VH-VL binders against Epoxyqueuosine reductase QueH (queH). Designs and how they scored, part 10

Target 1, 182 residues: Epoxyqueuosine reductase QueH (queH), of Dehalococcoides mccartyi (q3z8v0)
Amino acid sequence: MAPKLLLHGCCAHCTAYSFKYWQEQGFAVSVYWYNPNIHPFMEHQSRLEAMRKLSAEMGFELITEPSYHMAEYFKNVSANVDGRCRICFDMRLGQTAAYAAGHGYEYFSSSLFISPHQKHQDAVCSAEALAKETGVRFAYADLRKRYSDSRHITKPLDLYRQQYCGCVYSEYERFGKPNSPA
Below, E stands for the ipSAE of ESMFold2; O stands for the ipSAE of OpenDDE; V2 stands for 0.75 times the mean of E and O plus 0.25 times the DockQ between their complexes.

## First folded at step 4 (VH-VL)

Design a5 (framework fv_masavibart; at its last look DockQ between E and O 0.59; V2 from the best seeds 0.00; counts 0 for: pae O 4.6 > 2)
Fold by OpenDDE, look of step 4:
Structure a5 (fold): chain C 182 residues (1-182), chain A 120 residues (1-120), chain B 110 residues (1-110)
Amino acid sequence: as target 1 above (182 residues)
Amino acid sequence: QVQLVESGGGVVQPGRSLRLSCAASGFTFSSYEMYWVRQAPGKGLEWVAVISSSGSYIYYADSVKGRFTISRDNSKNTLYLQMNSLRTEDTAVYYCARDRGYSYGYFDYWGQGTLVTVSS
Amino acid sequence: QSALTQPASVSGSPGQSITISCTGTSSDVGRYNYVSWYQQHPGKAPKLMIYEVSKRPSGVSNRFSGSKSGNTASLTISGLQSEDEADYYCSSYTSRSTYVFGGGTKLTVL
């Protein structure tokens, strides 16, 4: 029997190849949606809808955390906005690892590791720490070179395409005025 | 400083083959989707082929499908276009272009192009 | 994959504002906000002037602006200068998972 891997999905466009990769590695992969960092809520919903469409297309099981946890995100981030990404990783990967541990998954991973826009090493550190904490094995692969491939998988599906990382701070960084700190 | 430098252009007879190269520097080549775009003399821009960052996904314009092959060597930061069974209508300046890619795309950098002339 | 429709030519005097239209379909310009504009001087490679309908790359003059309404994108050049004389091409992402170019517009500065 194939080992079970829970793949955190940050977005459809990152998840597509990530899922394919781990499946090809011999894992039974389920995708887990938990992204309290995606704001505003309608953006979160748009990206989730994209994930659902991808799930239907690629035939993977999509597990969605019923709670948005936006308030918790801001509670954690507001005191340290500059360190928000690590906090974000800890929340998202932490929830993923915890769910994995409670539901019989041997491994967990994330589509975050395909994105060239993410603090890759910080995410890895977060995942490694969480693996130790939860006892669930962290499956790591640097898939940054495959990001375009993932995008190509999703192009025919005409899914919603995000324009920023997800959080309101990243949105401001993307669309705000230069030299005007948030 | 991002640079794209095309080479390999020249004059060839119909039915012959030619291989174009595009040397990339100043950026992580392996992270970007790359395009070949051509422009016939006095005409507009036409995309020819696209290759994903890893080369796993490739697309061709209908006009060159079956005759042209796009490839890349990320270890050499080089993009290639193998052109077989060339036709007179393939005469054009061929540009390599970087697709900014990701969730939204555009061609943010272009080479200066290399001229391919197909004539009997 | 038919080209986007641009006027063959436009002209203006120095200091004036001109607009170049780029008309597509509901499968490209009308569907996505992935319109880009390129400037090309004779014998030169195209240069990105506008991306994502209205965004300007670093180093591009603020005299260049982009907009979109329905299936038509527009490039506006204000305070026209002699150096702006060039060919301009629009491009858009399409539902076929690739890009399409406009036919190009020759801008003459009188």
Scores: ipSAE 0.017, ipTM 0.632, lowest interface PAE 4.6, mean pLDDT 91
Fold by ESMFold2, look of step 4:
Structure a5 (fold): chain C 182 residues (1-182), chain A 120 residues (1-120), chain B 110 residues (1-110)
Amino acid sequence: as target 1 above (182 residues)
Amino acid sequence: QVQLVESGGGVVQPGRSLRLSCAASGFTFSSYEMYWVRQAPGKGLEWVAVISSSGSYIYYADSVKGRFTISRDNSKNTLYLQMNSLRTEDTAVYYCARDRGYSYGYFDYWGQGTLVTVSS
Amino acid sequence: QSALTQPASVSGSPGQSITISCTGTSSDVGRYNYVSWYQQHPGKAPKLMIYEVSKRPSGVSNRFSGSKSGNTASLTISGLQSEDEADYYCSSYTSRSTYVFGGGTKLTVL
């Protein structure tokens, strides 16, 4: 039977091709939503709704974390905002790996590895460490050159399109700098 | 500096074939979707084809489907249009164009165009 | 004939505002925000003026603005200048994963 892979879904637009890729590699793939880094809450809900629509369109199982955990995100990040990306990856991938370990998934991965906007190597290091800690295998592929292929899947669906990575720090970095568009 | 340079245009008879090339420079070609758009003399713009950055997704206008083939070689930074079974209605200036970003759906850079004339 | 519908021509006096319409269907302009506008001077390649309905690329004057309502997108040019005299094309993504252009509008600055 096909090995089970739990795919952390950071957003619908990153997940569409990532899911297709791992399914084509022979995995039984479920998508896991845990993104306490997405603010404000209504942005989180907009991105989650886009993921639900994608799940319905592509037919994948979507597993959602019942708690938002925004307060824990800020507690972990506030003392080191410049280094926050590794903390953020540790939280999101850590929860994914833990769920995988507790629910019979042999592998985990993330749609983070298709994103051209993420600190890719930090996410790889986080996932590798978590694989060793949990005993769940990390399935890795560098899919950054395939992000537009993911958009070809999602563009016809007219899904909500995010404008920043997810956190208020990244929102400020994109829009709050001098000479940023208003 | 982003540059797109088309070549391979010329005069051909109906029923013949022609292959257009578009040489790209000044950007990471393999990260961008590419398009062909044509403009018949004295007429408006007509979208012809799109190819995704990886080459995995390809779409054509109905007017050329089955006769034209878009392709790309990311190792050579080159976009191609193979045009078979040419008709007089295919006479146009052919532009290559780049999508801005990750399939956003608009053409931010255009080549200078190459003229294809299909006549007896 | 499968093009988005634009008026064949519009004209305006220097300093005035004009609006060029681009009417599609519920499967293109009405459905998607992948609407863009291009300016083309004679003998030259088109230039992107507006993307995502209403956004301006860097270097495009704020005299150019875009909007849409229902199945109709609009390009508005305020403070008309002689160099604005050109052909203007709208474009939209379609539900068949293709693109369609409008038939074009010749803008004459009187």
Scores: ipSAE 0.403, ipTM 0.787, lowest interface PAE 3.7, mean pLDDT 91
ESMFold2 (binder alone), look of step 4: mean pLDDT 91; pTM 0.930

## First folded at step 5 (VH-VL)

Design s1 (from i6 with heavy chain S31A; framework fv_indenebart)
Fold by ESMFold2-Fast, scan of step 5:
Structure s1 (fold): chain C 182 residues (1-182), chain A 120 residues (1-120), chain B 115 residues (1-115)
Amino acid sequence: as target 1 above (182 residues)
Amino acid sequence: EVQLLESGGGLVQPGGSLRLSCAASGFTFSAYEMSWVRQAPGKGLEWVSSISSSGSTIYYADSVKGRFTISRDNSKNTLYLQMNSLRAEDTAVYYCARDRGYSYGDFDYWGQGTTVTVSS
Amino acid sequence: QAVLTQPASLSASPGASASLTCTLRSGINVGTYRIYWYQQKPGSPPQYLLRYKSDSDKQQGSGVPSRFSGSKDASANAGILLISGLQSEDEADYYCMIWYSDAWVFGGGTKLTVL
């Protein structure tokens, strides 16, 4: 009866309310984990374990890719580090849309659209282009005003807390550069 | 149930303007690409414009570029078509239609249409 | 020349089959396109019937009988809508459509009469 939506989960904290929102819109929602942009491997595993705990708590299906495609991420990004966020969106949303197309999902979306720290319009443009390519509908909602609600859901669960966006470039940008006034 | 209700049509002089609205209900409006399709009296279907679910991607038929503007308000579940510099050849029934997906072109639900007559 | 060409009219007997053609302009290969079919009865908006690109890439509209089917004729560079077991309620205008050059393009329509 309910249309199927495949929700890309970028982290547990963004996924909690995004899942609730799409379920309340009348969708049968599965969450898809594909985040080769998270480095190093142990950081990726800590965040995936947080997602597994959220899945158990909220009762959603979690689909995980068996391979960690870190090498593919760096191959795609190394020649254009300044444009890496769009490349990253294309990789993660592309894999999500392709999985959706191959497994009978009518819709796809992402928890990226709740984050106030993401390049929101680049992610939208990426998703819309991939919807055309794959024939899977892109379900859009600007959930940035609901970010606090997602954090409220995950706070009592004592999930792993990330300290940077995901990639080694974002870790360096947060911790490696000197704090100097401009 | 899915419903699309057009409004805003009427009689207008050449060079005039009209704004069409399409009120959507019974589905998640923000997940669907929407289109305007018109049909002149006794003639075939002609696509006018399409807008993506977020409103970020818009396409127009060459015959209306620079004169018509498609827009949507997802908070109100409403699609719009602003028509400027109207010509006699714009006389038609204007339908709004829901596309089930970007590459599918399955206009699976249509409104009843609203009539636009451009005449002296 | 028009991107899509349809015969203006077609007639067939009740119980027979009708093949409605949608021909793509020379230089546009029918093999690469999804062709969408719409039915319109007088006084009504169009109704989506089906889409066909290949046997692995096709879709039937909700409530559309299985006697409506899509196919292609590569030698004619045309998409085909086949209606088997024709009934009186099948009398209507039929339109094909493709996405070409950043535009949805409709054919001119075929009026099917069942007599």
Scores: ipSAE 0.005, ipTM 0.563, lowest interface PAE 10.4, mean pLDDT 88

Design s10 (from i6 with heavy chain T28I; framework fv_indenebart)
Fold by ESMFold2-Fast, scan of step 5:
Structure s10 (fold): chain C 182 residues (1-182), chain A 120 residues (1-120), chain B 115 residues (1-115)
Amino acid sequence: as target 1 above (182 residues)
Amino acid sequence: EVQLLESGGGLVQPGGSLRLSCAASGFIFSSYEMSWVRQAPGKGLEWVSSISSSGSTIYYADSVKGRFTISRDNSKNTLYLQMNSLRAEDTAVYYCARDRGYSYGDFDYWGQGTTVTVSS
Amino acid sequence: QAVLTQPASLSASPGASASLTCTLRSGINVGTYRIYWYQQKPGSPPQYLLRYKSDSDKQQGSGVPSRFSGSKDASANAGILLISGLQSEDEADYYCMIWYSDAWVFGGGTKLTVL
């Protein structure tokens, strides 16, 4: 009936409104979890558990990659740490687009486009390039103004609260650098 | 039902400006690349410009580079073409078209066109 | 020289077949390109017909009859639109298109007359 959209979920808090938005646009939405950029493993698991709780609460299908590809992340980014965000977007969005192409999804998107803390334009360029490579259509919306709405959905669910974007580099940037926030 | 409706055409003198609009309905506008294609009286089709779903990737025909600007407002489901420094050779019916996908080139839906006449 | 060249006109009889050619400029290898075909009837916007790159990379537009098909003639460096079992409603202008050098490029169009 409705066109199928595979929504990459970077975290439960970003996914809540992103899912609602695409469902309201008329899509049949499944959420896809592939985040090898989240370290260490226990942090990854805490965020995945939050996503599973959100899935149960909101009633969406959650598809998870069976393996934690942390080693693949570091192999791809260690030679170019300054360019790591684009590499990371290419990995996560690439896997999402490939899964979409292999499983009958007409569209893919990501909860990355709600976050005010992401390199938004780099993520868009990554997604558009991957749409051309795979033939899967990229569904774009700038949801950064709706970030607070997503937080409002998750607040009563008392989900795990992350303290940094995901990777060890972002953790260091938040806590380890001079003049970093407390 | 997918519908595209162009507006904003008219008569202008050389050097003038016009802004064309294309109102889209019946599909998720923000998920499609959109294009402008024109056709001069008694002539063939000429592609003018394309814009990606986000508005981030834009292409122009060499004949309009530096004079025309394509843009979109996904909140209003509307595509625009700002035409500056108009020349007699820009006289044409301007169609907006939906591209099925970024690399596919399947312009599967077209509007009825809006006429632009550049004459003194 | 034009990137894509089409004959200005072609006439064929009802029930016969028409082969419409789209020739790529020397130096541009037809083998590597998807060729898109569009039909335009007087007073109407263009309609997407099909695209053809190879037998494994081709697609028909929604509602386009199977009597419309795409192919290529490598020796002529041309894409071909074949219309079999010609009907009077097939009388129209036909355009080919490719993506070349960051631009969509249309051929000049062929006016098909069904006599």
Scores: ipSAE 0.011, ipTM 0.601, lowest interface PAE 9.4, mean pLDDT 89

Design s12 (from i6 with heavy chain S30T S31A; framework fv_indenebart)
Fold by ESMFold2-Fast, scan of step 5:
Structure s12 (fold): chain C 182 residues (1-182), chain A 120 residues (1-120), chain B 115 residues (1-115)
Amino acid sequence: as target 1 above (182 residues)
Amino acid sequence: EVQLLESGGGLVQPGGSLRLSCAASGFTFTAYEMSWVRQAPGKGLEWVSSISSSGSTIYYADSVKGRFTISRDNSKNTLYLQMNSLRAEDTAVYYCARDRGYSYGDFDYWGQGTTVTVSS
Amino acid sequence: QAVLTQPASLSASPGASASLTCTLRSGINVGTYRIYWYQQKPGSPPQYLLRYKSDSDKQQGSGVPSRFSGSKDASANAGILLISGLQSEDEADYYCMIWYSDAWVFGGGTKLTVL
């Protein structure tokens, strides 16, 4: 029997190769969707729909939290917007590690580690702290050089393409500031 | 099936350097915190250093801070200990151990050890 | 002064029980710490036995018999490894360990002789 790994999926495009990688390392991989940092709700739903399409195409189990938890995200972030990325990682990876601990997963990881656009070391530090706290093992691989491989898997599937990281702060940072990309 | 194999030990003069290696197999090396623990001849166990799964968090015993450097290459499933400015009191068998992290502290698998002798 | 103190040696008869103590330095409250126990036989690397903080926070190592158990003596400020029904193969060195001040700290070890 293969060891069970719960893979947090931040989006379909990052998850495609991350799933393949961990499966090739000999794990039985389930993908976990918990992204209260994606706003507004319709943007969250478009990205979740893309993940459901990827799940059907690649044949992995997709586990979704029944609640969106947007209010909890803003409660945790609103007083410290400059530190929001670490708070966001702690929320998503924390929920993933907690789910893993409660449902017989020995390992957890995340598709965050393939993205060249994430604060990689902050995400690693968050995951490592949560592994110590929960007793679930954090499986780490720096997959940033494999990002193009993940895009190659999703390109033929014509999945929804996001235009900002996820939160309303990241949308404003991309589109709302002087000299922002058009 | 889980195996840890240390190498790189030997005889060195005080002030010299050695690099120890620990080759891991039979488990997902990238998911485990790893530690070095030493034992001087006829003495007890002394923890030397620990490194997190990614290499981002490192701890050292006060006796080796500034002289020893722990590192890992997850692509090669290998743990390292670079030992500089060696002293007679560093003479010991050095064990590689797999650890769950600080809150668990389960050194559940150990290598056979590699011997380091510092003498003139 | 040492953070953890263990008696150098202990002797007990086959079939009897042995209580191995691990005393924390004054000022360090044993109630706060998870204590790990390791067994080492001559010529072998150490083997993990168990950890004990409280009855709700304890864990047995894989393959470790139930006759090995952990507890604490608050009045002595000590962790205890109890080995019941002693067998000849239990003859070994036993080490306690805690995480203290960003370091794993081992006790000096107790040599258990079964005779």
Scores: ipSAE 0.010, ipTM 0.614, lowest interface PAE 9.8, mean pLDDT 89

Design s25 (framework fv_indenebart)
Fold by ESMFold2-Fast, scan of step 5:
Structure s25 (fold): chain C 182 residues (1-182), chain A 119 residues (1-119), chain B 115 residues (1-115)
Amino acid sequence: as target 1 above (182 residues)
Amino acid sequence: EVQLLESGGGLVQPGGSLRLSCAASGFTFSSYEMSWVRQAPGKGLEWVSSISSSGSTIYYADSVKGRFTISRDNSKNTLYLQMNSLRAEDTAVYYCARDRGYSYDFDYWGQGTTVTVSS
Amino acid sequence: QAVLTQPASLSASPGASASLTCTLRSGINVGTYRIYWYQQKPGSPPQYLLRYKSDSDKQQGSGVPSRFSGSKDASANAGILLISGLQSEDEADYYCMIWYSDAWVFGGGTKLTVL
């Protein structure tokens, strides 16, 4: 029996190749959706629907939280907006590691490690600390060079396309500043 | 398939230094935590140090803190142990070991390299 | 006091069963920990056998026969490696291990002799 890995999915486009990679490494992979950092709610739902379509197409199990924890995100971030990315990683990877520990997964990872736009080293440090706290092993691979391969997998599926990272702060940074790309 | 080959052991005087290497092949080295474990002649296994897959998190046994440095070069698929201020008590066979992707179980071990600290 | 204690030696007859114990120090609850077991034959590196935390959290090493199994004795605060149907090739040193307080900790090892 293959070892079980719980893969946090930040979006369908990053998850496609990340799932394929870990499956090819010999894992039984389930994808975990917990993204309280995506706002507003309808944006969250559009991205979750894209993940559901990817799940059906690729045949992986998709585990979703029943509640949208936006309030928890803002409680944690509002006192330290400049440090919000690390707080966001700790929330999403922490929930993933906790779920893994409670449900018989030997390992966890995330599709965050494929994105060239994330604070990669902060995410790695967050995951390694959480692995120790939970006793679940962190499976690390730097997949940033495979980002285009993930996009190639999702392109023919015509999935929802996100226009900003996820949070309202990232939307403002993209669209609200002078000379921002519209 | 999976292979771990230690090298760099030898005879050294007390207070001397040695650098051990472990060459990994047959798996994605950068995805695995690696450890050094030693065994003194006729004695049991003693964990020495562990390093995370990225190299960001490192642990040492209290007996070697401040004297030994674990490191890895993922581009060369190689694990290292720099041993300084060597003592007679460091005399042992040194094994490198891999966490089997996705459990904390040291599923593959090298053949070991012998370090003898003697005058 | 050592975190993990194993008896130095154990002998058993061919075809019998051997129970190898790994006792955790007083104050450390065996129920909390995954216990890993390794076999080492003279002149060879250790080989992974299995790990056991509970019946729902256990794992057998590749190629390890089913006659090797893990369990726990809560009253003794100990992990147990059971080897049934003992064969001459089972004669080896056996080590238990846990992750405790930011360290991998090995027991002192038990030399199993099959007489």
Scores: ipSAE 0.000, ipTM 0.500, lowest interface PAE 13.4, mean pLDDT 87

Design s26 (framework fv_indenebart)
Fold by ESMFold2-Fast, scan of step 5:
Structure s26 (fold): chain C 182 residues (1-182), chain A 119 residues (1-119), chain B 115 residues (1-115)
Amino acid sequence: as target 1 above (182 residues)
Amino acid sequence: EVQLLESGGGLVQPGGSLRLSCAASGFTFSSYEMSWVRQAPGKGLEWVSSISSSGSTIYYADSVKGRFTISRDNSKNTLYLQMNSLRAEDTAVYYCARDRYSYGDFDYWGQGTTVTVSS
Amino acid sequence: QAVLTQPASLSASPGASASLTCTLRSGINVGTYRIYWYQQKPGSPPQYLLRYKSDSDKQQGSGVPSRFSGSKDASANAGILLISGLQSEDEADYYCMIWYSDAWVFGGGTKLTVL
């Protein structure tokens, strides 16, 4: 029997190839949606709907949390906004690893490892620490060079296009043009 | 089948250097924490170093800190141990081992490679 | 002072049971730790046997017979490997291990002879 891997999906565009990759490595893959870092609520819902469309197209199981945990995100981030990316990884990967441990998954991973725009090493460090805590094995692959392959899968599906990473801070950084010397 | 094959051991003078390799096959190497464990002649097991699946988290025994460097190349399915400033007490058989869950379940070991530090 | 202490040797008869102890240093509570057990035969690499923290947190190695089991003796502050129905092929060195202070720490090993 194929080993079960729970794949955290950060967005449809990153998840498409990540799912294909882990399935081709011989895993039985389910995708887990937990992204309290996406604001506001309607932006979260647009991205989740894109993931639902991808799930239907690719035939994978999509597991979602019933509640939008925006307040939990801000509780954890507000005292250390400059360190928010690591806190965000710990939240999303921690929830994924915990779900995996509680539901018979031997492995967990994330579509975060395909994005060229993420703090890759912080995400890896977060996942490895969580693997030791939970006993669920972290499946790692650096898929950043396969990002275009993932976009190739989703481009014909005309899915929702995100304009910023997810949080209100990243939206301000993109559109508010933060005051910093060149 | 799972196989681990160590190489790079040999006779070296005190203060010298050696680089050990462990070639892995039969499993998804990039998904496993890997460790080096040594055994001096007629003595017990001593853990040397561990490296996480991605390579970002590394631990060393106090006896080798500052002298040994563990690394891995997941594209080549190979684990390394760079040993510098070697001492007579580093004389041992060096095993590489796979950690099943990053829990200490070293479920597969290589046959070992012998390092002898002598003048 | 050694973190883990094991008796150097133990002998037992075929068909009998052997209890191998792994004693934690004073001040380190055995109840907190997961104890790992390894078997090593002459000329061979070690083989993983099992780990034991509690009855709800234990794991048997692949192919390891059920006659090998783990437990703890709280009064002795020790982990225990029990080998029942001793066979001649059980003659080996046995090592315990814990994760302590960011390090894997092995005991000194016990040589089990079956005579």
Scores: ipSAE 0.000, ipTM 0.504, lowest interface PAE 13.0, mean pLDDT 88

Design s27 (framework fv_indenebart)
Fold by ESMFold2-Fast, scan of step 5:
Order: structure tokens, then sequence, then C-alpha cells
Structure s27 (fold): chain C 182 residues (1-182), chain A 121 residues (1-121), chain B 115 residues (1-115)
């Protein structure tokens, strides 16, 4: 039988090809949604709804964490905003690995490894440390060159498209910094 | 065929330095975690250090922290161990070992023949 | 105190079975850990035998005979390497290993004598 892999989904667009890739590698894949780094709540819900639509179209199991840990995110980040990306990876991948360990998954991975916009090496370091800590195996593949393939899968589905990374800091960095007239 | 070939061992005085190399062939070196494991004469195995496939995550045994540095050059398929401030208790055979890593649940599935380091006056 | 403890020596007869134990320190629950087993013959590097966490999370090394198997004794807080149908070639040192607190930790090793 196929080994079970829990795939953390950071968004529908990154998840589409990541899911297909791990399924083609011979895994029984379930997708896990835990993204307390997405703010405000309605932005989080729009992205989750896109993931639900992708789940229906691709036929994968979507496991949704019932709690929205926004307060926990800010508690962990507020003392070290410059290091927030690593803290964010540790939270999302840590929850994924913990869920995997508690629910009979042999492996975990993430759609973070397809995004050309993420701090790839920090995410790898986080996952590697968590795999050792939890005993759940980290399935790694650098899928950044396959990002366009993932977008190609989601393009016909007309899913919600994010305008910033996720957190309020990234929104401010994109939209709030330029004070130029016109 | 998978091969791991250690080199750089020898006799060195206390306080001296030595650099070990492990030349890997027969597999995609950049896909595997690599480790150094040592064995003192007549004693058991002691893990020294590990480095992830990307080189981003590194761990050291407490006995060697601050003195030894593990590194890898994926373009040359080579693993290194820089050993500084050597002590008599560092005398051992040093093995290079391949680890399938996170994707396979770890195992040190291939080991080199080892290279002998003797720290003596 | 040592994280992993193995008996220094064990003797068994040809054709019999040997159970080699690897005991985790008090406070470290064996149920959580994947235990790796290695065999070392004099003058040779160690050879990977197998790993065992549970019946659903175990793996045999390439070329390792099926008479080698892993299990756990929860009451003793120990991992177990079972070697059935003992042969003279099984005479070797056996090491257990776990990943604990950001380190690979080996047991002290058990010398198995087949006589």
Amino acid sequence: as target 1 above (182 residues)
Amino acid sequence: EVQLLESGGGLVQPGGSLRLSCAASGFTFSSYEMSWVRQAPGKGLEWVSSISSSGSTIYYADSVKGRFTISRDNSKNTLYLQMNSLRAEDTAVYYCARDRGYSYGYDFDYWGQGTTVTVSS
Amino acid sequence: QAVLTQPASLSASPGASASLTCTLRSGINVGTYRIYWYQQKPGSPPQYLLRYKSDSDKQQGSGVPSRFSGSKDASANAGILLISGLQSEDEADYYCMIWYSDAWVFGGGTKLTVL
C-alpha cells in the first residue's frame, strides 16, 4: 500500500502541482490547511475557499484545522518581526508534522517548496528540524521550476488570487510603503 | 555502485588541526544527508556531525561543538570535516555515512571504510 | 545518565534466537522513537540492519535476512532486535540508535557471541 503523506497547503495555486507531484511519486496524499499567518480573517477565508474548490476539482482530502491561531501568530512574531518568516514556517510546518504524527501519516511536506517567493532555505531548515523532532519523515522536492505548471492547473478554475504574501506586514510592505503622489 | 571514500586521517599532536574528506560516487550526492561517525579503539560508535542535503541544517555532538566544522560541496560530491583543537579523546576511526534523510525516514545505509585519526605526542 | 543502554555482551547457541535490548533513559518514552539497528564485524564498518518504530513504521535494510526483526517492550522502555535461527556469521557487535535532542545517539553496543 501507498505510504501516507500530509501535504501542508499554503494556497490553492501552490498546492495544485505539489499534490499531483507527490501523488505521482506513489504517496497517498491528504492536504492540510493551517495558515494563521493570513490576515485579515476574510482574506484567510477567501484563500481557504479557493482550496476547497481545488479539493473538489482534484479529488483530494482536505483537512482543515478548526482554530484560526492569529493571536498565537502575533504572540510569536511581535518580539522579532524581522525574523517572522522563520517563525511562520515553524508554526505551519510544526502543526503539520504534529498532526501527521498524531494521525498515522508517515510523511509530511508543503506547497511552500514550489513558491519562488518564499525563503526556500529557511523553510527547508524548519522542515528538516521538525522531521527529526517528531519522527515524521520530511518529503522534500524543489518544485520552484514547476510553479508555472501549478498555475496552469488552477487557471481554468478561476480561483481567488492573493495580492500579498499573507500577513499584515507583507500587505503593508506591498501597499503601504509608497507615499508617492499619483 | 555507491562508494564513499574517506581521506585525510593521520597522526597529529594535541592542539593540532586536520581536515577529513569523503568522496562520494554512484549516487546523486546532493539528495542525501551526510554524517560523520567515529569509533575510538576498542570502543563503540559515536556520532560526530550531520549535514542536510542542501547544507542548510547542521548538527554537532556536544563533544565537538566549537572545534569541528562539517561542510559539503555538492558540485564536487565531497563531504568535509575540519577538526581543530584536537585532543587525545578525538583518536578514532572516522566514518563517512550516507543518510537517505527525511523522505525515507533516515538510515545510515552506506558507510565508508573509515580513516584513522591519532592524536598523540 | 546514558540516553541508550545496551548490555555489553550476550551469548546464544547456533539455531536459537537472541533478543538484544536497547533501553531508553527514564523519562524518554520508547513508544515515540524510531530505533535503528547496526551490525559491526571486526575490521569492518557498520552495516545498517533495520529500523523499527511500530508495525506500520519499520524498514528492513537491503540484503538483510528476514530472520532479523525489530520490536519494542513498553514495560521495559526498550527497543528489541530479534535474531532468529542464529548462525556463526551473526557473531558481531550490535548498536541501537535514536535521534534525540538534536543528536544521533548510539547505545554502547552489545557483543553477540554464537557458541
Scores: ipSAE 0.000, ipTM 0.479, lowest interface PAE 15.5, mean pLDDT 87

